# VHH binders against Riboflavin biosynthesis protein PYRD, chloroplastic (PYRD), part 13

Target 1, 366 residues: Riboflavin biosynthesis protein PYRD, chloroplastic (PYRD), of Zea mays (Maize) (b6trh4)
Amino acid sequence: PRLAAGALSGRCQAQAAGDLDDAHYMRRCVELARKAAGHTSPNPMVGCVIVRDGRVVGEGFHPKAGQPHAEVFALRDAGNLAENATAYVSLEPCNHYGRTPPCTEALINAKVKEVVVGMTDPNPIVASKGIEKLQGAGISVRVGVEEALCRKLNEAYIHRMLTGKAFATLRATLSMNGIITNQIGKGADQSGGYYSQLMKEYDGVIISSDLAKMSALPLSREAGTNQPLCIIIAQGESSRLHIPSLSQEHASRAIVLADSPVTVEPAGVEVAVFRQIDLESILQLLAQRGLCSVLVDFREAGESFASLLNDFQEDKLVQKVVVEVLPFWLASDGLSNLAFGGSQSFPLKNLELRDVNGSVLLEGYV

## First folded at step 4 (VHH)

Design a20 (from p3 with Y34M L57F H107E; framework vhh_podentamig1)
Fold by ESMFold2-Fast, scan of step 4:
Structure a20 (fold): chain B 366 residues (1-366), chain A 122 residues (1-122)
Amino acid sequence: as target 1 above (366 residues)
Amino acid sequence: EVQLVESGGGLVQPGRSLTLSCAASGFIFSSNYMGWYRQAPGKQRELVAAISSGDTFYADSVKGRFTISRDNAKNSIYLQMNSLRPEDTALYYCATGSYYDESGYYEPFDYWGQGTQVTVSS
């Protein structure tokens, strides 16, 4: 009884220490994965950490579509130290052949003792297959460490996988009295600003042709950025569209989606013509082109562009909203507000508030 | 161009069976995984069953009642629906996704057909 109680207490302490270590190493996997933000689509962001005898002996992340997976880099870094080690991976290891053998086989061949998985593969036909393969080879597997953090890391990848549409975030800027403005806050588009960071993280940005005519093309000032594809929505345009902000080098980063034939200046901009332009068709097209995430940048109050966002909540076309509130009270001659999204009111989930250089940034899920 | 054409829907009594068919064109059929989604009015599309070269998936709500199969020679998949229930009433969509070989990650279901209506009346 007494000795049994002592053994149980020791096991409880060991388990608590292991749980804290698991969270620590899984957070490190997420940190490593984030180094590839903006570079991995259509693939997920994945990090891997290999631990042996309480020490990190290998680290890796998936840097870009077409490059090896996080597990491969971590195993290369660990070398022989991977044997009898524990591998932490933010996403379930793959169990199918691509350019390289499956990551499950790489882990088995390296003779790892245990694998700790953040989240299972979101594709239901392959979910748990990698875990089952590892367990069948005698490797211990634990699942769900920091799962919420791992899911948030890949929310756009998960959404595209489950729906066949790009994850859409609506961005808008309001005055204190609720008036939509074409401005963004001071420093927002400079290095370290929230808009610059969004341009680094999102695969694409959707803007109106009216905004494209008046403003510089959206871009990130962050180092190492893979600039987003600029999707310009041209509704009711004449046969010629001049976008002065585009240079020859920027033309390859833009596509014009038009409801009628149009010639774009400068030359080299891809044009796709639709019988009718609707947001669902746009998001499907972008997903088919390998984009996981798009920012709908609402910096124009035109009826045509606003109409794309009608019923976005009921149609499940927008997943997240990012609303910046400027410290200004603006005069307005008419109704200029975000009165689209649905015929009924709806709550936002997981609302987060941040101070961004004197403006308030509100982020919430639909 | 990828095209998916569903057929076989209809009105049936509870407890009866239907077989849905999907004819596919415009891609290398044998290299793609295929699936059936359904959507009831006012609800999001739900994955019902999927099939790849080596594996099948079934949603818990249909497991043991529905069977998915494929015929690579005809570029077609089928959904055999047994013991139908009123809650199975929905528009049924065929969908396809491809393996993204360079990255080793599967592509999502990228293409859907126009759907075929299944109505199970009480």
Scores: ipSAE 0.054, ipTM 0.526, lowest interface PAE 5.3, mean pLDDT 84

Design a21 (framework vhh_podentamig1)
Fold by ESMFold2-Fast, scan of step 4:
Structure a21 (fold): chain B 366 residues (1-366), chain A 121 residues (1-121)
Amino acid sequence: as target 1 above (366 residues)
Amino acid sequence: EVQLVESGGGLVQPGRSLTLSCAASGFIFSSNYYGWYRQAPGKQRELVAAISSGDTLYADSVKGRFTISRDNAKNSIYLQMNSLRPEDTALYYCATGYYDESGYYHPFDYWGQGTQVTVSS
């Protein structure tokens, strides 16, 4: 009463538009969707929760490309309790036939009373078409509950949809005095470590040929992981490249992108030779192969590998950076800093930091 | 196997019109979406216009000036560009996508090589 009502209108408006129950169930949709992390590309991660009389009566998520949508699993779980219920879904229900009828028709046939949508379809030509079909059938639709969280869940899917390129995150490790190091923090690649978790989440990881020669190929130690594709960049290599940590049985875990003909050991590793190797072409190729997300792992990286990143901000090729700072003060020789990215300085957005077993992990958007 | 071939670009004076054509060949699995994109010098590609089986979409910069259409019998899409401006100078691409077995749409899996439009006096 003592403050002007208009001074709080934004908060009051947001709260009046929101429902605490809606946010709770939408966050549950996101939790369900995350169970499929690393398994869904090129499809989005989607969760669905069906609620009747304040109780969750059905849950579902999209587990893998080719499998049914989250709405289908949630409706099967709810059975007859879906009738006159509210369905929460993190992404707008589809309105197109696949092997089964569209999710809009499944919701209509189940006689759902209301659908609450986290975000609209990122494809602009089809955006709101599913919502319009539901409304035309007499179903109430509300949109935008926990929208930022739902968009963050699918940031790589959205990026691929809008640009035709894989979402790229640059990962680097620095000492306390800003020197590039080829180490990762203690326990980072073990179960529960941040690097192990990244390997579960990302569809691919781009590494230098030197890293592939010297170290085990990146992999996740997390349970239920769909291991990332290892994209090995071979610039200026001799006619032979040996990857000692890769067995012939697991040759399909890696591909080699080279600027000249090269024979790879073990046998069975795919090799693509390019007249000119550049990051944009790599990201387009990976998107065409069905990868939504890729981590550029800046270890054992020479000037040629660094040159792939020279104008990444201006060219919009890298969307996110993940920098680990080790609790060490190091001496350096050669390439000692991350001075690439653009001809001008730029701010990072939505900066987050985390203590990861004594190291500081910094995450920011370009 | 699938290819898109753009044509109809060229040098034109401000206020004039051009019609771009995109001819599709090969088998396009479950595709029913086509878009025209452009890339101006030093900029990323942007969507100009899109067409599905029943709907069209236009960028705000071209609404009222550009019209997208399709001819399914000729396996072609068109972009009619009226009242051209110097700012419309760009390489114009056509693109198409597909619906997968799950019913999710995957755009931009097939791109043409582009046709140059230059609007200058």
Scores: ipSAE 0.077, ipTM 0.524, lowest interface PAE 5.7, mean pLDDT 84

Design a22 (from p3 with H107D P108A Y111I; framework vhh_podentamig1)
Fold by ESMFold2-Fast, scan of step 4:
Structure a22 (fold): chain B 366 residues (1-366), chain A 122 residues (1-122)
Amino acid sequence: as target 1 above (366 residues)
Amino acid sequence: EVQLVESGGGLVQPGRSLTLSCAASGFIFSSNYYGWYRQAPGKQRELVAAISSGDTLYADSVKGRFTISRDNAKNSIYLQMNSLRPEDTALYYCATGSYYDESGYYDAFDIWGQGTQVTVSS
């Protein structure tokens, strides 16, 4: 008898398949977690997959603040098949008592053999406590599978946790010759468009009072959307502010932040009056209200609105920029001379480029 | 470093009132969230009331009868229990947690007291 040469490497091939399986199941956790996009704040998006003998036997994700965690749903789905199985979870299992028992206890009681964690809890005081609890119960724990993907999934949650401020993304539109414009690209706010998708993902959107007077409130056309809170910045307004779109929208979908006492029409819209409106105070207020992420939409923005973005890089108030470049050469330089973003030039990190229905979308980190 | 000590439990007749106190140490009191939980024999631990710097939360079973309050100057949390019922009989725990916990503002309590027994019986 003879052996095929390939059969001699079966063990190395099996080990490589195991490494690919870890990444595969962790990516599946992230896919599950994303089903809750826009619904979980102030909580993180979390997915969990339970695997036994190379087969998924349970899946779960955290659907909404106040509801059970991903591990609980995955364990319920797996039932008795969770015993001696491996649990993949995109975020370290909790080890604290709230409205629900800790996920560490649930995994221990189910007699899971191994837990694979995407990222540790971003709160330094609780980081590794869940992992330590599981290890103390005899459960094997591995950490860091697809960690970058898991951190990206929860970048706004992590930012709020560490800073007490909402994660802010600046959105702007340029012409091909670098003129800032009040337009958005064709189809951007329709189903499948990038703006519609941002409205599904972000907890809130900050807009000028001028945009609010002229247009419907920003919303997502995507199915299953929990619409963002619309934060309307009313600087230099008279004592009476008329926003026609609010008569067609529910008042609870908007809040007006004003620099002087103002009566908003229609009635029923929450109004907060500040002696001075600054971006840091807004982001702290939104975080306190449970928002992890906010999009600053730079349309119909005068000098007062632009001034909110002064020193945003130096003050670390904006984390990300999303710039759409329209396939047009504009004859006007009307917006090109508005200065915002600070007194210093700075590079953008991790720049991504994509085609969005004939426009170029640029996404980068500050 | 954070420590919670409950007091004020006891035997009380139905329809009477009782005030529970929780003394806290080892942290900046005003920066934390506080809650009262209870556990009756043979039952799961349940949230009764929670308090932050701006908000309160009550279980449906105690709403309108119980009041949670805090005294930042004394580093203390209180549970005023009115119109007590036999069903309120339980070991009552004081708990505290961080605003920035993954389970949210009212849902994450990491530090627990030893508990104080409340018995409502004639």
Scores: ipSAE 0.011, ipTM 0.189, lowest interface PAE 9.3, mean pLDDT 81

Design a24 (from p3 with T96K G97D S98T H107E; framework vhh_podentamig1)
Fold by ESMFold2-Fast, scan of step 4:
Structure a24 (fold): chain B 366 residues (1-366), chain A 122 residues (1-122)
Amino acid sequence: as target 1 above (366 residues)
Amino acid sequence: EVQLVESGGGLVQPGRSLTLSCAASGFIFSSNYYGWYRQAPGKQRELVAAISSGDTLYADSVKGRFTISRDNAKNSIYLQMNSLRPEDTALYYCAKDTYYDESGYYEPFDYWGQGTQVTVSS
């Protein structure tokens, strides 16, 4: 249901006007869904808006696993006003029984007249089945309103669904002369800073054992955060690893992936030992644990940690890069640039940039 | 432990046929959804075909050429691949569908075999 670029005839213009109204309500669905950022994995973020006679009469979003879907909250909010209304939903309504009836049946029972869907379910086995169920019940369905925005909202959920691996973003900080720094910019990890915001949004953070030994584990300072799981990569470690910033009561906040047996202090931290640590196996393991997204935080990282990233573009293991450029010139030794990723150069897509308190933040897709 | 083991791949000329097999162990076979996925060099893994006890699904690129089937007595699923094309060259994986979570969202396939290579020479 999208108009072709350049379609300006009367019929197409009338359709475009309706699509613009649809786009407004679909953007509201995405806005509602974002309220649950960091809380829904392995489930998607979903928002729903019920509209009658040009007025929003109900709103809802999926807040976390185990809670009702966005459609259920929106229908409860709308009550009797849902009858003969239009329901906007950012993701195709489910058609499968859980502890409650599927959302398709809830919409049918509420007697909505029309459902407008942002994107179809990314699981190809169930894609379009919810739409077909609604149409079979006499409900009009239109699909693809603000589809790109809806897909971006759930890019990590979609990636996990299709590949069985966590969506990985590489984060690094460079000086103006291209040298890797082991710090982040001023205010980045404070409330409102970009790093604090990333920690709220990502399910997990992969860090070096050296960073874990010397610094507080990454966390968000944003209100209402579900803190990320810290995945600590322990390559070539001695028999003991001390994480001084972690208490025993919060041992479940971290896991250690090691290439040899290691005892972690505090007690209670999970340790998984591998013959060889590789990024693909890590991303599969994290997806199996219910993580949709992980940030690979390149700080205090030696050659072994960098080696995990050698062929990330060719192997399709990293989807996104976030590079902070600090406004200074750095003298350095050792591993000093981000020359890993592939045997050939490759372009980045959808490049975005912003000023973050005097630093430049660059974001691009692999 | 849940295990899926693929077999039947190989090198074949365009227009020929292959049958892939997937042997399952570690769970109750008859009550589950199963799928065949493939991954070609430089591409993401894609669903090829899926089967439940009452239904089948095929990707548009293989519809009419591939047939998925199951044998509950042997705890196996099969992919009959006819009229093979160079574009079908890929590592083929067998996967078991997980049930939806308690909130009702579908879980991805989480039980993957090692894969079996299919190469169709031009």
Scores: ipSAE 0.013, ipTM 0.290, lowest interface PAE 7.6, mean pLDDT 83

Design a5 (from p3 with I28T N32Y Y33A Y34M; framework vhh_podentamig1)
Fold by ESMFold2-Fast, scan of step 4:
Structure a5 (fold): chain B 366 residues (1-366), chain A 122 residues (1-122)
Amino acid sequence: as target 1 above (366 residues)
Amino acid sequence: EVQLVESGGGLVQPGRSLTLSCAASGFTFSSYAMGWYRQAPGKQRELVAAISSGDTLYADSVKGRFTISRDNAKNSIYLQMNSLRPEDTALYYCATGSYYDESGYYHPFDYWGQGTQVTVSS
C-alpha cells in the first residue's frame, strides 16, 4: 500500500498533529539530557518529562554515572501529578536494579498512564524488556518519537554498546587548497569556540606526542566541564618525554601509549607500552576504561600518527569527521593532505557546515 | 590478555548446516555472558545469539534455526546454524563481557574475536 503526497484523510491530519506534540516533549527530553554532556560516560544521556493535560509537570535528566536515572528525577519533580500522566523518555526505561529500583518499577508505582519512548535500548539483551514490563503492568507504550534525534544524542553510547570500541571522530584543519595545518581557527579554543565545545562533549582526545611537547594539552573553556582524558601517542620517542604544560597534580589527566619504554615528566602519568600501536586496540582500551567517545586531533602529526588512520573507513574505526577549513592558501611542506581512510573514495553522510569565526567547519559521518 | 578465537566458518550451500566455535582465554569464563555477533558487508554489526546464566537470547531472524551453547570446562561457546540462507552471509564474531553498573545500565566489555567468515551461496 502507498499514499500519494497531498492525499490525506482527517484521521491522518489528527495523527500528524498528535505526533508534533509528542515530538515537542521528546525534543525537551533531549535538551534536558544535553545538560549532562561530558559527565555521563559510560552511561547514556537521558532526559524525561512528565506531561499532564498538555502541561509539563515534571522534568529530569541523568546527571552522571552512579546517580539516579532521568525518570526518577522527573517523577520526584511531578509528585502526585505523575498519576495518570504521560511520561516521555529519550531512552527505554531500565528494568534492572542499580542504586535505586528500576525505572520501570518507579513508573508503575507512580501510576503513569502512558510512556512514550524515543529509542529502545541499543543492547539486544536488554532491548524491549523495560517496554514489556510496563505493558504487562497495564501502561500504554509508544516507541520511536524523534528516534533519529535520540540516537544522535547517544551515538557514542550506542557505538560502544554494539562494537565494544569508543566512538571516534577525526578532527583536522585544512587550508583552502587542502593542505594540512597544525593551527586551529581564531577563537576555536576559547569559550564558545567549536574546539572548546568538543573538549566538553568528548570523553577523550588522542594527540601526538609532538603536540603534547609543544602545546598546552587540549581542554574545554566551557563552564562545568568534565575535562577529557588526553591520550598521547608516543611513537619512536627517545627514553624521556617531557609534557611542559602538565603538572604532577594533574598527571591523571593524561595517559601515554608508547611503542617503546619511556619515562614521562611529570611523574605519575600512566604509561602503557605496546610492541605496535594500532587504532583498534586504542579504541578497545578506551571503551574498557569507560570512555564512549574520543576525538582524534590531527595536529603536529607525522607519518606514524597518520598511519593509525590508514583504512579507517574500511576498518570502521572512525565514525565521524570534523574538518575546519581556514581562509588561507598555503604552500605545502611534508604531509600535506588527508589521503588516508580508505583504499577507495567514499561519500560522507549527513554533511553539515557552519561558519566558525571566518573559518568553515564541516561535519560528516563516515 | 583476553583472547577469543573463532573457527568453523566457510562456504556452504543454502539449506545446509554449519557449527561455529569460540575458544576463550585470559579471564574467568564462567563469570561472563558470551555472544555471537555478525557483520555483513556494508551493514552494522548485529547480535545473533547470547548466553548468560543459562539463559539464551536469539535475534528474530535466526530463532528456530540457530542454537547457542557453552562449555565452561573448555572455556568455549558454540553456534549451531541450521537451514542457512544467503542473508546469513557475514563475518561472525565471538564476544564476551557484560555487567550492570551502579545506575543499572548495561555495559559490555570490549572483548571481541577476529571473526570467522560464513558465506552462503545460492
Scores: ipSAE 0.014, ipTM 0.400, lowest interface PAE 6.9, mean pLDDT 84

Design a6 (from p3 with I28T N32Y Y34M D55S L57Y; framework vhh_podentamig1)
Fold by ESMFold2-Fast, scan of step 4:
Structure a6 (fold): chain B 366 residues (1-366), chain A 122 residues (1-122)
Amino acid sequence: as target 1 above (366 residues)
Amino acid sequence: EVQLVESGGGLVQPGRSLTLSCAASGFTFSSYYMGWYRQAPGKQRELVAAISSGSTYYADSVKGRFTISRDNAKNSIYLQMNSLRPEDTALYYCATGSYYDESGYYHPFDYWGQGTQVTVSS
């Protein structure tokens, strides 16, 4: 049998109508969600926009663990204008009680006409439950607008939810001739610099004990930052480790993971001693502590630190790489290249590049 | 405090069945989301099946072949594995979720057992 061409064409044209508007409002949800970068873990970043007659009448985002969801703030902002409006939300509305009623109930009580969802909840126990409840209440639901962008926004939350491990990004700086350098590019750690922005976005940063002894602990210069936890890997250290850039008042900003007993100055820094330190165990421990994302910062890193990254592709321990290439040709000193990661070569996916104040920043997925 | 102990793994021929058990202690079992993960050599750990008081989940690779169940009186979960294939060979982990947090987001699989090896071979 033949299909009715006119009916199929009309259906496809109707589905395409408004796609650009949907994408615009969903991108706005992601922009709003990003305002909470670094503050939401272990929760996802979520934004919501209420639209009526082609006009934004309410906006909201989830600002911090323990606070209301994006939908609640957007509905409060819209007030009575939410009735018969379309709600755009980057993540499926929740269908469970927290401190406030489920967002599905809030949307139903506000009498919204339609909900447009970026992605379904990655938690398998709750996936599609919110969508089903909204549809059961007579609300139209469309799913998957700017889905890739919405998934990228919450890639660390999704990864932790599905694997029980923190999402790990490897950061390294190279010269033009591929030599590892312990410097970062000019302005990278200043406000607006890529490194400063990473420190705002990531829940934790894994560094060598040598970096901790010689340099200031990684931090963001961005306003309103929830500073990352500094995870210091102490392999083969003497009985004492001094972190000169850390005060006793701020001892909780760092933890030391050691392969032998060590006394840390300043007092109050947490120390965990392991028979053998391996990256998988570290990532599981950090996820259990509520960290969704960690940056592995490859600076002042010797052979022992590099060994944590052996076979990271085959073991699925690193999801993303961020490589800065400095405009210098350098002479080799010791560890000269990033020859770890796998026994075989592997491609990087979704490679992006940008100019960062005269250096080239490359970002790719493992 | 939370302890998970897996059992029932072993060597089994293709097409046969095997039942894994997980005994839990140190928490209010009936309030927790429970699941089974597996990890084959050279592969990432993957969620195989999960259970709450009202719902079950199965990965596409095992749907129709595996069944998860729980016994709250015994603080145990089970994974009944039917029609086993060589590609089911892996270390199988029991895992539990913690709770709904203050924001209403659920955080599953914060705790893991030591694992039990399943090898499907002739």
Scores: ipSAE 0.019, ipTM 0.477, lowest interface PAE 6.1, mean pLDDT 84

Design b10 (from p10 with K105R L109F; framework vhh_podentamig1)
Fold by ESMFold2-Fast, scan of step 4:
Parts: sequence; C-alpha cells; structure tokens
Structure b10 (fold): chain B 366 residues (1-366), chain A 122 residues (1-122)
Amino acid sequence: as target 1 above (366 residues)
Amino acid sequence: EVQLVESGGGLVQPGRSLTLSCAASGFTFSEYSYGWYRQAPGKQRELVAAINSGSTLYADSVKGRFTISRDNAKNSIYLQMNSLRPEDTALYYCATKGYRYGSGRYTPFDYWGQGTQVTVSS
C-alpha cells in the first residue's frame, strides 16, 4: 500500500522537475493543431502550449480561418500563468494585423520569457520577422524543435505559399497484380476508414463526371468534419449533365469544371467553362478560392481524366501519391495501368505503409 | 468595472503562518485566472503564485510553503503562507490578467488590487 502511494508521488514529481524536453511540448502543439484538420485553409494548422516549471499551464490551437491563432487561445487559457513562461508554437508567430492583433504582440503583452518555434513562416517575404519582433522585445527565441514534424503538418499550406497552387495528392486503387480498380477497400469510406479521414483532411476532391453520375459525392463520416469541395471534371459531356447526388447535397459543396457549355441538373451548382481543362489551371483556381490541398481521386476515370495527369512529375503538379492495394488478384481482359506521370521513371520518397482493414495503403512523395 | 480587494496582511514572526484573501467583483469570477504578486522595497514586483481553471503555479522561493486556492462561490482567491521568512516581507497584490474575446477581436486586460502589507520580523 505504501509502495503504490510512493510510486504515484514519484510520477508527479518527475513531471514537475522539468525532465520533459522541448520535443515533448512541440509534439503536443502538433497534436493540438491536428484537432483543426480540414477547417483552417487558407491558414496553416497551428498549436501552442505554454509551460512554466515543467507544467503545461495553457494550450491552444487555431480552430478555423477567421478565428484567432493558437497563441491567443493558449494565452487566454494560461492567463496570469503566462507571465515569465515559455511558449511553444508549431509555426512562427504572425507579425501582421488582420481580424485579430498580431500573435507577436499578444506574446509580448503577456510577458512570456521565451518562445520555442517549430518552423519559420514558409513565406520568404515574412519569414523571421515575427522572431525578430519577439527578440527585439527581449524575449528569447529558439527555432527548429521537431521541425520535420511541423513541416509535415503544414505541407499543403507550405506548398500553396511557395507555388500559388493547391497541394495535390493522387489517390488510386490497384489489385495485387497491378490492375486499376474503381473500388475502394472495405470500410474505407466509413467512420475510421482511411478514405473518410482523407475527406476530413483535404480541402477538396477532384473526381470524374462519370464517378459523380453513378455515386454519392465523396464525404467524410468523421465527427466535426468540414466537408471537402467536390470538383467535378466534365470533359466531352453533352449540353445536359445529370448528377443525381446533387439533389441530396448542398449545391455549394460542388463545382463543375467543363470544357464546353453545359447545363447541370439539378440546378444550383456552380459551373465554370474552360476552352481547355488542364491540371495546373485547376490547382491555381482552387488556391485562389482558398484551398490548400486537393485529392485527385482516380475512380471511373477515362482517358480524358487520365490526360490531366500525363506529366504531373515533370510539371510538379502532384506532390504525393496514396495507393491502396486490395487483397485480390483480378482477371484482366484489357484493363488499363496507371501509365502516366512522367516521360521517365522516378522514385517515390519517404514511402510509408499501413494495413487498412486488410488492404495495404502506400503513401509516398513525388 | 473590475475590483480586487486584498486583506489578511500584518506583522508576523518568522516561522508562523498568514492567510491572504482577495475578493473580486465586477465580472464573471470563475472564468478568469488570478495571481498573487509581491513587491519588496527596492525590488521588482514578482509573481508569487497563480491559479487558472485547475492548474497552480508557484515561484521557486515559495514552493512547498505557500498554497494558492480559489472559491468560486465566494468570488475569492486565497494565499496560505506557511513557514514565513523575513525575505517574504513585501506588499502583496492580487491580480487578474488575460484576454477577452469579443466582436472578432482579442483585447488584453490587466486588473490589480491596492495591495496588503506583510511584514515578517522578530
């Protein structure tokens, strides 16, 4: 009995002693930031923790575009405990005026002693300006704790800032023998499934008009989801395009991009007509609309849709691929391959594998 | 209008105990953090102890001797000071600091009491 009491006391004392390193608090910032997945674009996902005497005294994250940043929520949570404390933040604090005061001024006014930053602002015009402002006010600043993790958290935001285009991930499903399939794995689009989680995380999803005609629009089953914008690519369609699922979905959740004038039924969905549809123009349009990330969902996709992806590696239009491999060997009597992407073979970087309810999910960077 | 009123200060011998009280009015007490600060003659004002929704914080100089607590029903903050030392002699202030969110904007606030004198002397 005394031994159990002593062990519990020792645990609390170890935490209070400050043996936790910077990496622990920065990982907590990333965990907090992830709570806002799918809600923050065009802004980054950011988390902040305020620490005093080895204890977390305040936590916050940026919940959605138009709301204050993580630092302000963490400072509100900490209150008086923020004075002379250390603030950990996954992204350099902003130093510009907007809907809320700059986060640098909030930290200065709270009289924090030190700020630990995961990564600097990816925009080269403003990079280090927030850090310089804090240092000028007498606040110690350290940079680069868990930097790789913080960059991965905001890879789409970083890409949009540097290129003016949405971050694009190609999603496809193959059989064990390399045959393209229009299925997704068992349970993938149900709560907890990988596809449902992608729909929560991505700002938009690009699908073929053929998929839109025959299936419900992609959506997430995850709680608290901000559903993705469905971008329907209508190439070679007749003057009338009937998409039955739009009668059950809010029209603002979809946009049709067509290569010729078309009347979409039911009415109410936005239609944009282009003389020529190409992936680069689509990604620029989506970025202009405030989207940082888009999933190109390769299902029920004909040659016209595939042509959007012909030179995606050389043109730097796709950053990431997510390939699901189903546990089936399919008979083939003329099924197509994923034979696009570049004129030369190229390796995928940082390949990750996981089991998703009996299927293998492969994720790699172009 | 926010008002903080400290009480409980006085002259006390080394090694004895004293309890300070802070009564707050003019706002929703339970939604804010509170701190006890002190300032000795010729020294800078320092944070002694602070409390928010469930966390407490203590200056190294008072850890294990002082305890901060709150009573939301009475709109009051307390500082129990045990094993008092001559170095604890100071004017003690109750304060509430933080940010209010309203109309799409965060505005800082910083309210202080008048202070209560604690003198530890043989």
Scores: ipSAE 0.255, ipTM 0.711, lowest interface PAE 4.5, mean pLDDT 85

